# VH-VL binders against Cytochrome b561, DM13 and DOMON domain-containing protein At5g54830: the designs that were tried, part 28

Target 1, 109 residues: Cytochrome b561, DM13 and DOMON domain-containing protein At5g54830, of Arabidopsis thaliana (Mouse-ear cress) (q9ffu6r31to139)
Amino acid sequence: SSLIGHESEFKMLQHQLRGVFTVVDDCSFRVSRFDMLSGSEVHWWGAMSSDFDNMTNDGFVISDQKLNQTFKNSSFIVRLLGNVTWDKLGVVSVWDLPTASDFGHVLLS
Short names: E, the ipSAE of ESMFold2; O, the ipSAE of OpenDDE; V2, 0.75 times the mean of E and O plus 0.25 times the DockQ between their complexes.

## First folded at step 22 (VH-VL; framework fv_ciduvectamig_arm2)

Design W5 (from V3 with heavy chain V35I; at its last look DockQ between E and O 0.13; V2 from the best seeds 0.00; counts 0 for: pae O 6.5 > 2, placed apart)
Fold by OpenDDE, look of step 22:
Structure W5 (fold): chain C 109 residues (1-109), chain A 121 residues (1-121), chain B 110 residues (1-110)
Amino acid sequence: as target 1 above (109 residues)
Amino acid sequence: QVQLQQSGPRLVRPSQTLSLTCAISGDSVSRNSAIWNWIRQSPSRGLEWLGYTYYRSKWYNDYAVSVKSRITVNPDTSRNQFTLQLNSVTPEDTALYYCARGTRHWAFDYWGQGTLVTVSS
Amino acid sequence: QSALTQPASVSGSPGQSITISCTGTSSDVGNYNYVSWYQQHPDKAPKVLLYYVSNQPSGVSSRFSGSKSGNTASLTISGLQAEDQADYHCSSYTSSSTLVFGGGTKLTVL
């Protein structure tokens, strides 16, 4: 039932987003082979489901890392905010806040 | 229930600094789904957004171009309030000033009672 | 930063439908769906009617609806009532991470 070690590829939706998502521990995940064209104000975004209404109305920022640049085959660790736990997340998304756009996401089960 | 209570002087002399405070109840200034705004209204300029502050793991601020060089919007987490500071005021800054809570959809759902600030010598 | 363009005034008879336009640019209304509408009665603060172009907050009458095409958002009030007489304001998020209001529209119910 633990997500630790969970690995999946991002579903690409916009901005040529690609990458591999890996849960590292209770408060961090790894992103590898990460590609993304820059957006307006892009954040790591969390929600219980990937539908637009849930993402827009019930989604929230899950990391202090702002993805406000172009990424090319990047690899890094992302630390969750202190009040964010995996049980609160069904989806981790690369979300552009001003346009309410999902660039890509992983589904957590 | 969310309430915004404004306070501050209603008369400011030209070249001085306009300062207002918005006290928050029923919500937190650090809530990551809220945006805290200052807006003013006058017959000549209608509603005019001035600036905001909000917390998303860190504090963000942005201001209207018309006042950017003179304005500061600061949160006060200890008192659960946020303030407006507008420097070097002129009679053109005379207006009814509102604080307002913005949602994640950039809509203002709660407003203060408004403070009429007159800039006059 | 210029305000969004609204008609200065509109009027209608009870039971009619009226539409108020809000025209911006490709940097605000045309770029985002973060368009909101507000109703303001005399000596009152504005009240949000619509957010995200067409979404209604709880407690807002279904007579108020919204749409957007290109750089223009529209507020439609159906079944006009005397209590609808008020000022109406639109707002939009901008590409500069700022907000902008329209000039406001005075609605008179005849």
Scores: ipSAE 0.017, ipTM 0.702, lowest interface PAE 6.5, mean pLDDT 92
Fold by ESMFold2, look of step 22:
Structure W5 (fold): chain C 109 residues (1-109), chain A 121 residues (1-121), chain B 110 residues (1-110)
Amino acid sequence: as target 1 above (109 residues)
Amino acid sequence: QVQLQQSGPRLVRPSQTLSLTCAISGDSVSRNSAIWNWIRQSPSRGLEWLGYTYYRSKWYNDYAVSVKSRITVNPDTSRNQFTLQLNSVTPEDTALYYCARGTRHWAFDYWGQGTLVTVSS
Amino acid sequence: QSALTQPASVSGSPGQSITISCTGTSSDVGNYNYVSWYQQHPDKAPKVLLYYVSNQPSGVSSRFSGSKSGNTASLTISGLQAEDQADYHCSSYTSSSTLVFGGGTKLTVL
């Protein structure tokens, strides 16, 4: 994907979310210096745009990694689910299911 | 206007199962961004959150640690309601039970009328 | 014991302002803004007054306002009226993904 090497900081919205997002290859991204206060049912979330209706109605889980804890200055690799490709993603968000809330996100173009 | 109407028995014997129903009008139990809760109130413990259910492509639940081994909260989409089942009750479960709608900010914006449940031999 | 600490009672005269505190920890009131306040008249269910520390739902009087400093949230009632005599409860989300309430405060309008 032409997105390989893309790097940006998460836009912080809630839960003190901070960090750097880097596309590593066609099936993974890296998160660096990641901070987040814990939420309830928190997922890596994908959608075509950051609009609330699009995120809520057409968004989807993009990784099996659990985000059930507090993170402080953490760095790790996140693997996309097998059916997820970068061309389906305009935004990657840290999303809390019960509140339908965007803790923060990056835009991929 | 959203209204929550509770029903269920008001007297339950120790070791039995407490079962309450919350019927919803003016909203849907499966609406996204809604969270459906049970809360109880007693003189000794005040208000106590017990657990919830919500729908996001599938059904999810979570429960307070104090009751987690004994509680089930189930939705019923066809009747537009949700239920509380609390097993193995003791007199310490005597309380005024409320159902409530939770919001995206973890507030409870609509409450049922309350059901005083006495656990007694 | 309640996870959030409120004074047991508070009183004021009509027209005055009063403040009710709700003290938790960094694991709830301190780090999260999911603080709500509820009014409960005798024999009635609680009614939400404020959420997200200071936001008013539709239909709630602007006489009710909220704030937070450190681990303490505050509800302020201005222009106190007889019908404000009730119990007041605070709630917060916690880092254990649970919801907790304060012990309640009985407001007496003198």
Scores: ipSAE 0.555, ipTM 0.878, lowest interface PAE 2.1, mean pLDDT 92
ESMFold2 (binder alone), look of step 22: mean pLDDT 94; pTM 0.950

## First folded at step 23 (VH-VL; framework fv_ciduvectamig_arm2)

Design KO1 (from W3 with heavy chain R56S W106S, light chain Y34S; at its last look DockQ between E and O 0.07; V2 from the best seeds 0.00; counts 0 for: pae E 8.3 > 2, placed apart)
Fold by ESMFold2, look of step 23:
Structure KO1 (fold): chain C 109 residues (1-109), chain A 121 residues (1-121), chain B 110 residues (1-110)
Amino acid sequence: as target 1 above (109 residues)
Amino acid sequence: QVQLQQSGPRLVRPSQTLSLTCAISGDSVSRNTAVWNWIRQSPSRGLEWLGYTYYSSKWYNDYAVSVKSRITVNPDTSRNQFTLQLNSVTPEDTALYYCARGTRHSAFDYWGQGTLVTVSS
Amino acid sequence: QSALTQPASVSGSPGQSITISCTGTSSDVGNYNSVSWYQQHPDKAPKVLLYYVSNQPSGVSSRFSGSKSGNTASLTISGLQAEDQADYHCSSYTSSSTLVFGGGTKLTVL
């Protein structure tokens, strides 16, 4: 994918979300210096655009890895679910499902 | 067009279990963009969120602290519905009960018709 | 959980604008952008007007607008119409991972 090596910082919206997002390969990304206050049920979320209606109506979970607690200065690899590819993603968000809340996101443009 | 149709008893005796059902049409209880809630309303407490169930890779539940020890909300995918079970009821549980779909917008966009449940001897 | 405080009642004449407040704490309204507003007519279920403080669902009149400052969210209804006479409720996500509602506000259109 032409996105391999793409690096950007999360845009913080809530919950003290901070960190650096890096596309590692066709099926994974790295998160570095990740900070987040805990939410209700928080997932890695993907959508085609950052438009709020698009994220809420056509967004989807992109990984089953845990985001269910507070993170401080954490670094780790996140693997995409098998049916998720970079060409389906314009946005990666840290998303709280019960409240449909965007804690912060990265644009892949 | 999403519709939520409630069913269940209107009168329940103290110490019994209150059971309500919410049947879904125009949507699926397992659709990963929806959250299925129970909310009740009374003159003394107003609107009170009770709990939810939803599916996103697996089933999730959460419940209000005030009822957490007595409540269960379960999906039924084969009947496309979800249920409320509230154990050991008291007259304090008398209320108008609603089921509601939570949206990805942190809002409840579709509500059932409401079921007025009275708990008395 | 934290109580959300709304005025018990407000009133206005047709064509006027009114504002209904919803006050919480930093543990709910202050730190979360999850405030929603609902309209409820007598013997009817609530209907969502706004979510995420100020966002409007499809099919809701643009006369309804929302804002937040500090621990207080506000619903503004412009161009009041007789059909706006109803109860109005706010809700918010809390730091204890629960949803709370305000006590409700009765709007009377004079």
Scores: ipSAE 0.011, ipTM 0.645, lowest interface PAE 8.3, mean pLDDT 85
Fold by OpenDDE, look of step 23:
Structure KO1 (fold): chain C 109 residues (1-109), chain A 121 residues (1-121), chain B 110 residues (1-110)
Amino acid sequence: as target 1 above (109 residues)
Amino acid sequence: QVQLQQSGPRLVRPSQTLSLTCAISGDSVSRNTAVWNWIRQSPSRGLEWLGYTYYSSKWYNDYAVSVKSRITVNPDTSRNQFTLQLNSVTPEDTALYYCARGTRHSAFDYWGQGTLVTVSS
Amino acid sequence: QSALTQPASVSGSPGQSITISCTGTSSDVGNYNSVSWYQQHPDKAPKVLLYYVSNQPSGVSSRFSGSKSGNTASLTISGLQAEDQADYHCSSYTSSSTLVFGGGTKLTVL
């Protein structure tokens, strides 16, 4: 993927989310300096665009890692689900499912 | 119980710096579950968010575009307070200024008593 | 960064239900579920009524409810009481990572 090596900062929207997003390979990305206040049921979320309607109606979980905790300056690798590829993602979001809330995201397009 | 107590001059001359302090009790300025905000209110502009500071491994600040070039929000961990500095004020900056604790939900649950600051020659 | 649009004033009789609208754009209300509502009595600081469009903090009456459709959020007050007479403000997060308030609505209980 042409996204390999891509690095960007999360756009903070809520829950004081901060961090750096780095595409590592075709099926994983790294987050560093990751801060987040806990939500209800928080997931790595993918969609083609960051608009609310697309995020809510067409978005999907992209990792089996749940983010149901507070993070403080954390760094880790996140593996994409087997059926998730970078070409299907225009945005990667930290998404609270019950409240349909975007805590923060990176744009890949 | 969280309380915010504001202090500072209520009269500022044009081109000078508006300075206010918000003292926190019942919470810590360094608590990473809160955001410490300044908001002002005027009859002409209603409520207006100005900016905030918060701690999450390090200190962060964000400001409203309207005042970004003139505003500074600083924490003071030693006194458990945070401050507002607004430079080069004009009469347009006349307002009732509030400090407020922001929640993770982008809402403000505790407010200071407010400080009316008048910019006048 | 312009304020969200609220009606300048609304009125109702005790026991009635009233609704206050908060209209933004696709860059704020329409793009995030981050709408909050505040009640402000004279000479008092605002008090949060709702967050995330429709969630109630503890201690807030169930008579206050919220919804959102498109770029417009709504606060509904059911069973209107005299004590509800106040100013009401909405707020939302924006695509610029800022917060924006509405212009405020004065509610009069007749």
Scores: ipSAE 0.350, ipTM 0.849, lowest interface PAE 1.7, mean pLDDT 93
ESMFold2 (binder alone), look of step 23: mean pLDDT 90; pTM 0.919

Design X1 (from W3 with heavy chain N37S D62N; at its last look DockQ between E and O 0.20; V2 from the best seeds 0.00; counts 0 for: pae O 9.2 > 2, placed apart)
Fold by OpenDDE, look of step 23:
Structure X1 (fold): chain C 109 residues (1-109), chain A 121 residues (1-121), chain B 110 residues (1-110)
Amino acid sequence: as target 1 above (109 residues)
Amino acid sequence: QVQLQQSGPRLVRPSQTLSLTCAISGDSVSRNTAVWSWIRQSPSRGLEWLGYTYYRSKWYNNYAVSVKSRITVNPDTSRNQFTLQLNSVTPEDTALYYCARGTRHWAFDYWGQGTLVTVSS
Amino acid sequence: QSALTQPASVSGSPGQSITISCTGTSSDVGNYNYVSWYQQHPDKAPKVLLYYVSNQPSGVSSRFSGSKSGNTASLTISGLQAEDQADYHCSSYTSSSTLVFGGGTKLTVL
């Protein structure tokens, strides 16, 4: 993917979410300096665009990892689900499912 | 056009249960962008959010701490409405009760007509 | 959860600009952008003026604007008009997945 090596900072929206997003390979990305206050049921979320309607109606979980804790300056690798490819993603979001809330996201080129 | 129509008794005796219904038209109680809430208003306490119900692949509920032990907010998909049940009422529960639709930004854009409920012996 | 703190009353003359504050905590206003403002005339239900701190619903005058800094959100009404005389309420989502309203502010247009 042409996104390999892509690096950007999360746009903070809620829960003091901060961090750096880096595409590692075709099926994983790294987050570094990751901060987040705990939510209800928080997932890595993907969609083609960041508008709420698209995020809510056409978005989907992109990782098995649940973000069910508070993070403080954390760094880790996130593996995409098998059916998720970068070409299907325009946005990667930290998404609280019960509240349909975008805590923060990165836009992919 | 979204409309909320409230119904229920306006007088409740102490220790009894306050019950109200909010009928929805022009929208669905199961809308994934909506939050269906009950809010009351009194001169002493101003506006007070009581609780909500909403559907996001499953139903969620949450209630204000002040009434959590006594309150139930239930959706009724068959009738496209949601209800308020407040048990063991006291005169402090006397207020103007509103049902309201919350948006994706947790703002209330549509309100019922309000129901003044008086708790008195 | 305690109510958000608003001034009990504010006043202004026609044409003036006034600001109403809404102070919460790091668990509500300070943590979320889910801050809304409502206008309420006597014997009417509240009407949403702003959502998500500063966004205006359709049909709401551009004279109403909003901002937030720290634990305090602010509603500014520019070009004050007689019809603006009403009660104004703020609200916020909370970290407990609840909603909380402010105590309300009575605006008098002199």
Scores: ipSAE 0.011, ipTM 0.675, lowest interface PAE 9.2, mean pLDDT 92
Fold by ESMFold2, look of step 23:
Structure X1 (fold): chain C 109 residues (1-109), chain A 121 residues (1-121), chain B 110 residues (1-110)
Amino acid sequence: as target 1 above (109 residues)
Amino acid sequence: QVQLQQSGPRLVRPSQTLSLTCAISGDSVSRNTAVWSWIRQSPSRGLEWLGYTYYRSKWYNNYAVSVKSRITVNPDTSRNQFTLQLNSVTPEDTALYYCARGTRHWAFDYWGQGTLVTVSS
Amino acid sequence: QSALTQPASVSGSPGQSITISCTGTSSDVGNYNYVSWYQQHPDKAPKVLLYYVSNQPSGVSSRFSGSKSGNTASLTISGLQAEDQADYHCSSYTSSSTLVFGGGTKLTVL
């Protein structure tokens, strides 16, 4: 994918979310210097745009990795689910499902 | 104004299934910002959360460990309601049962009127 | 026996301030700000007083305030009034994606 090597900082919206997002390959990205206060059921979330209606109605889980804890200056690799490809993503968000809340996101386009 | 109206039997025999319904007016059971819960209250255990269901592009649920093997909470979009089914009840399940709406902050801001369910022979 | 510990009862005189504690663990109150407080009068459903530790819903008196330190959340009622006589319950979200309530506190206005 042409996105390999793409790097950007998360836009913070809630829960003191901070960090750097880097596309590593066709099926994974890296998160660096990641900070976040705990949410309830927090997922890596994908959508085409960052507006609330698109995020809630057309967004989807992009990884099985759990984010249900506090993170402080953490770095790790995240694997995309097998049916998820970079061409389906305009936004990657840290999303709390039951509260329908965007903690922060990166724009890929 | 949001209103939760409960219905169901008030007497259930041991080993049977307790079934309660919560009808919603002024909101939708599939609202993308709401969580729908059953909570019961007894003198010995106080308030006890039992389970919730919510819709976020698909239906999700979770249940309290104490009842997980016996409980189902089901939405019904056509009738704008959700139900509690608790199987294999015992006298320990005697309680005042509430349905409630959960907010985006896990607070319960609307409650049904309560249904006192007695489990006895 | 509840997951969250509250005193069984508290009392106060009209005009005083009282505080009710709600103690959990790092897996609930300590880790999450999803802490709520409810007032329950006899034969009534609970009514939310505070959510997210300290936020007030519309129509709730500013006499009710909340805070959290470590694993303990606190509800403070200032300017105590006779109608404040009720049961008070705390709740928290948990790391198991569940909700838990405290055992409840009966407030007596003397």
Scores: ipSAE 0.452, ipTM 0.834, lowest interface PAE 2.3, mean pLDDT 92
ESMFold2 (binder alone), look of step 23: mean pLDDT 93; pTM 0.952

Design X2 (from W3 with light chain Y52H; at its last look DockQ between E and O 0.08; V2 from the best seeds 0.00; counts 0 for: pae O 4.7 > 2, placed apart)
Fold by OpenDDE, look of step 23:
Formats: structure tokens, C-alpha cells, sequence
Structure X2 (fold): chain C 109 residues (1-109), chain A 121 residues (1-121), chain B 110 residues (1-110)
């Protein structure tokens, strides 16, 4: 993928989400300096656009990792689900499922 | 069923320390989805958030700029309560003080009964 | 930190709809969807009406709704009733990890 090596900072929207997003390979990305206040049921979320309607109606879980804790300056690798590829993603979001809330996201180009 | 019960002196002299306690029932001061707040209300200033404490693998505190230099909010896990300490009070600190539980959406869903604290010589 | 801006008072007749605004900055209302609204009757503690801009806790009437645009959140009360006469307060989380209240609005039902 042409996104390999892509690095960007999360846009903070809620829960003081901070961090750096780096595409590692065709099926994983790295998160570093990651801060997040705990939510309800928080997932790595994908969609083609960051608008609320698209995020809510057409978004989907992109990892089996649940973000169900508070993070403080954390770093880790996130593996995409088998059916998820970068060409299907325009946005990677930290998404609280019960409240349909975008805590923060990166835009992929 | 969550309940917050406040206690402490209702009269404090200028330059002294205002101290209040909020006892928690039906919840834990260490709950990872809760935030424990102190808020005061006066006719001149309305509702004013003062500060909070919460536990997320460790304790965090933040305070309003207006009182930051004088305020301390402390948890007490052994008694399942949290306290307010406001130093060097002046008559401007006269208010109805509330403790309140904040949710993960930073909304206050449970409140103490309130404590009117008067600062007077 | 300065309070969020609310109108000092609003009024309406029974059955009418009224809206109360809550204006902040890009560091609070404009930055987060953590706006809450509270109803307060005399000699009572505030009661949460809305959280996360427009979500209703259980037991809160559907007559209360909320929205946000830019740095301004709004509480709308439809079908005004006499019991709605109270003070209403907004609050918001801030980028400084703090909370801030509005100045409060007194609602009179005529």
C-alpha cells in the first residue's frame, strides 16, 4: 500500500485523545504517545469519510482490540481485521460505539 | 443507588481553611467511569465548578483557575469519600457547596445535599 | 476561566417552545460534545436534563432536546408546562481538562 510509512497525529475531539498514527504494513498500524480517557465501549473504527453520517452508518470495526481503558502515553501495534484493507479506509477513528462518538481520528490520503 | 452525603463546618473565618467531606454510597471513589467534583453556587457567580479527583490506574486532579492556588480535592479510599480543602478564604468564598459525581460524558448525575458555607469575621 | 454565556432570562406560555443558548469558545463547547444541561428548582440541587449535547438520561421528558452548532449549544423545551419554571444551566468540558458552567437562565412560564 502507498500508505505504508504514513504518519499523522490524531485529531483530538473528545476524551483528550492524543497520539501519533503510523502505518506499519498492509495490515497494521502503530500508535504512539497515545492518551485517552476511558469511555464506554471504544473501538478502532474505520470509514471512508469523517462526517458523522458516514461514520455512524457506514463505519465499521477495524480491529479486535478494545480500547476499554484509560491510556497514558502508550505505544502499541494494532492489527487490522482480516477483511479490512487500507483501500477501504479514508478515516481511522477511536470510536465509542454506544454513544456513536468520535474521540479522535486520522485522515488517510 | 448512588448517594452523596456532605459534612463540614458552615462558618469559616477569613484567612482560614474551608473543609468539606463528601461520603459516597452505592459507588466507589475509585470507579473508573466516575469523576468526583466540587461545585459551588452563589447569587453573584452562579454555578462554579471548582475541581475534581478521579482514578484511572492512578489519581488525577484538576482545578478551576480561580481557586487553583488554594484548593485541594483528595480522595479517601478507606472511607469511600473525597474532601475539599480551600485555603485562605475570603467573603467571596461564601457559597452553597455541592459535591457531585461526574459521568464519563462529564455530566453531573448525582449531587450532594449542599452545604452553605459562610465566610465571616 | 469565564462562564459560558446564557441569557439571563427567558419566558414562554404553556404549550409553547423556547430555546436557551449556551455560548462558549473553541476550547470548550466548540471543541467537545460534552455539553450538559441542568434544571434547578428553588432550594434543590441541579438535575441533569441532557448530556453529550442531546442525550437524555432515563426519566427525563422528551420535551427537552439539545443541539450544538459551532461554539453554541442550545436547549429546547417544547410544550412548556408550569413545572418547567426553573433555572437552567449549561456546562462543558474544556481543553484544559476542566469543567465550566454557564451563567444560568431563569425560565418563567407565563
Amino acid sequence: as target 1 above (109 residues)
Amino acid sequence: QVQLQQSGPRLVRPSQTLSLTCAISGDSVSRNTAVWNWIRQSPSRGLEWLGYTYYRSKWYNDYAVSVKSRITVNPDTSRNQFTLQLNSVTPEDTALYYCARGTRHWAFDYWGQGTLVTVSS
Amino acid sequence: QSALTQPASVSGSPGQSITISCTGTSSDVGNYNYVSWYQQHPDKAPKVLLYHVSNQPSGVSSRFSGSKSGNTASLTISGLQAEDQADYHCSSYTSSSTLVFGGGTKLTVL
Scores: ipSAE 0.018, ipTM 0.726, lowest interface PAE 4.7, mean pLDDT 92
Fold by ESMFold2, look of step 23:
Structure X2 (fold): chain C 109 residues (1-109), chain A 121 residues (1-121), chain B 110 residues (1-110)
Amino acid sequence: as target 1 above (109 residues)
Amino acid sequence: QVQLQQSGPRLVRPSQTLSLTCAISGDSVSRNTAVWNWIRQSPSRGLEWLGYTYYRSKWYNDYAVSVKSRITVNPDTSRNQFTLQLNSVTPEDTALYYCARGTRHWAFDYWGQGTLVTVSS
Amino acid sequence: QSALTQPASVSGSPGQSITISCTGTSSDVGNYNYVSWYQQHPDKAPKVLLYHVSNQPSGVSSRFSGSKSGNTASLTISGLQAEDQADYHCSSYTSSSTLVFGGGTKLTVL
């Protein structure tokens, strides 16, 4: 994928979310210096655009790694689910299900 | 206009199961931005959040630690309602029970009328 | 014990302003902005007055305002009226993914 090596900082919206997002290969990305206050049912979330209606109605889980804890200056690799490819993603978000809320995101296009 | 209408028995014996129903009009129990809660109120403990259910492609629940071992909150999409079941009740479960809609900001913007449940033999 | 501390009672005269406090910890009121306030008249369900610390839902008077400093949230009621006599409750989200309430404050309008 032409996105390999793409690097950007999360846009913070809620829960003190910070970090750097890096596409590692066709099926994974790295987060580094990751900070976040815990939420309720927090997922790695993908959508085509970052507007509320798209994120809520057409967004989807992109990794089975849950984010149901507090993170402080953490670094780790996140693997995409087998049915997820970079061409399906305009945005990667840290998403809380019960509040239907974007804690923060990166734009890939 | 959103309304929550409660029903269920008001007297329950110790060790039995307390069961309450909250019927929703003007909204859907499966709406993908709503959270459906049970809250109770007693003179000794004030308002106490008990738990919720919500739909996001599938059904989710969460419950307060104090009741987690005894509580179930279930949706019923065909009747557009949700229920509380609290097992093994004691007189300390005597309270005024409310259902409430939760918002994206963890606020409760619509409440049922309340059901006073007495647990006694 | 309630998870959030409120004064048991507060009083004021018509036209005055009063403030009700709600004190928690860094694990709830301090680090989260999910603080809400509710008014409850006798024999009625609570009614939301404020959410997200200071936001007013539609149909709530601008006389109700909210703020937060450190681990303490505050509800201020300006221009007290007789109908403001009620119980007032605060709530917050917690780092354990639960919701908690204060013990409640009885407001008496003299």
Scores: ipSAE 0.608, ipTM 0.896, lowest interface PAE 2.0, mean pLDDT 93
ESMFold2 (binder alone), look of step 23: mean pLDDT 93; pTM 0.951

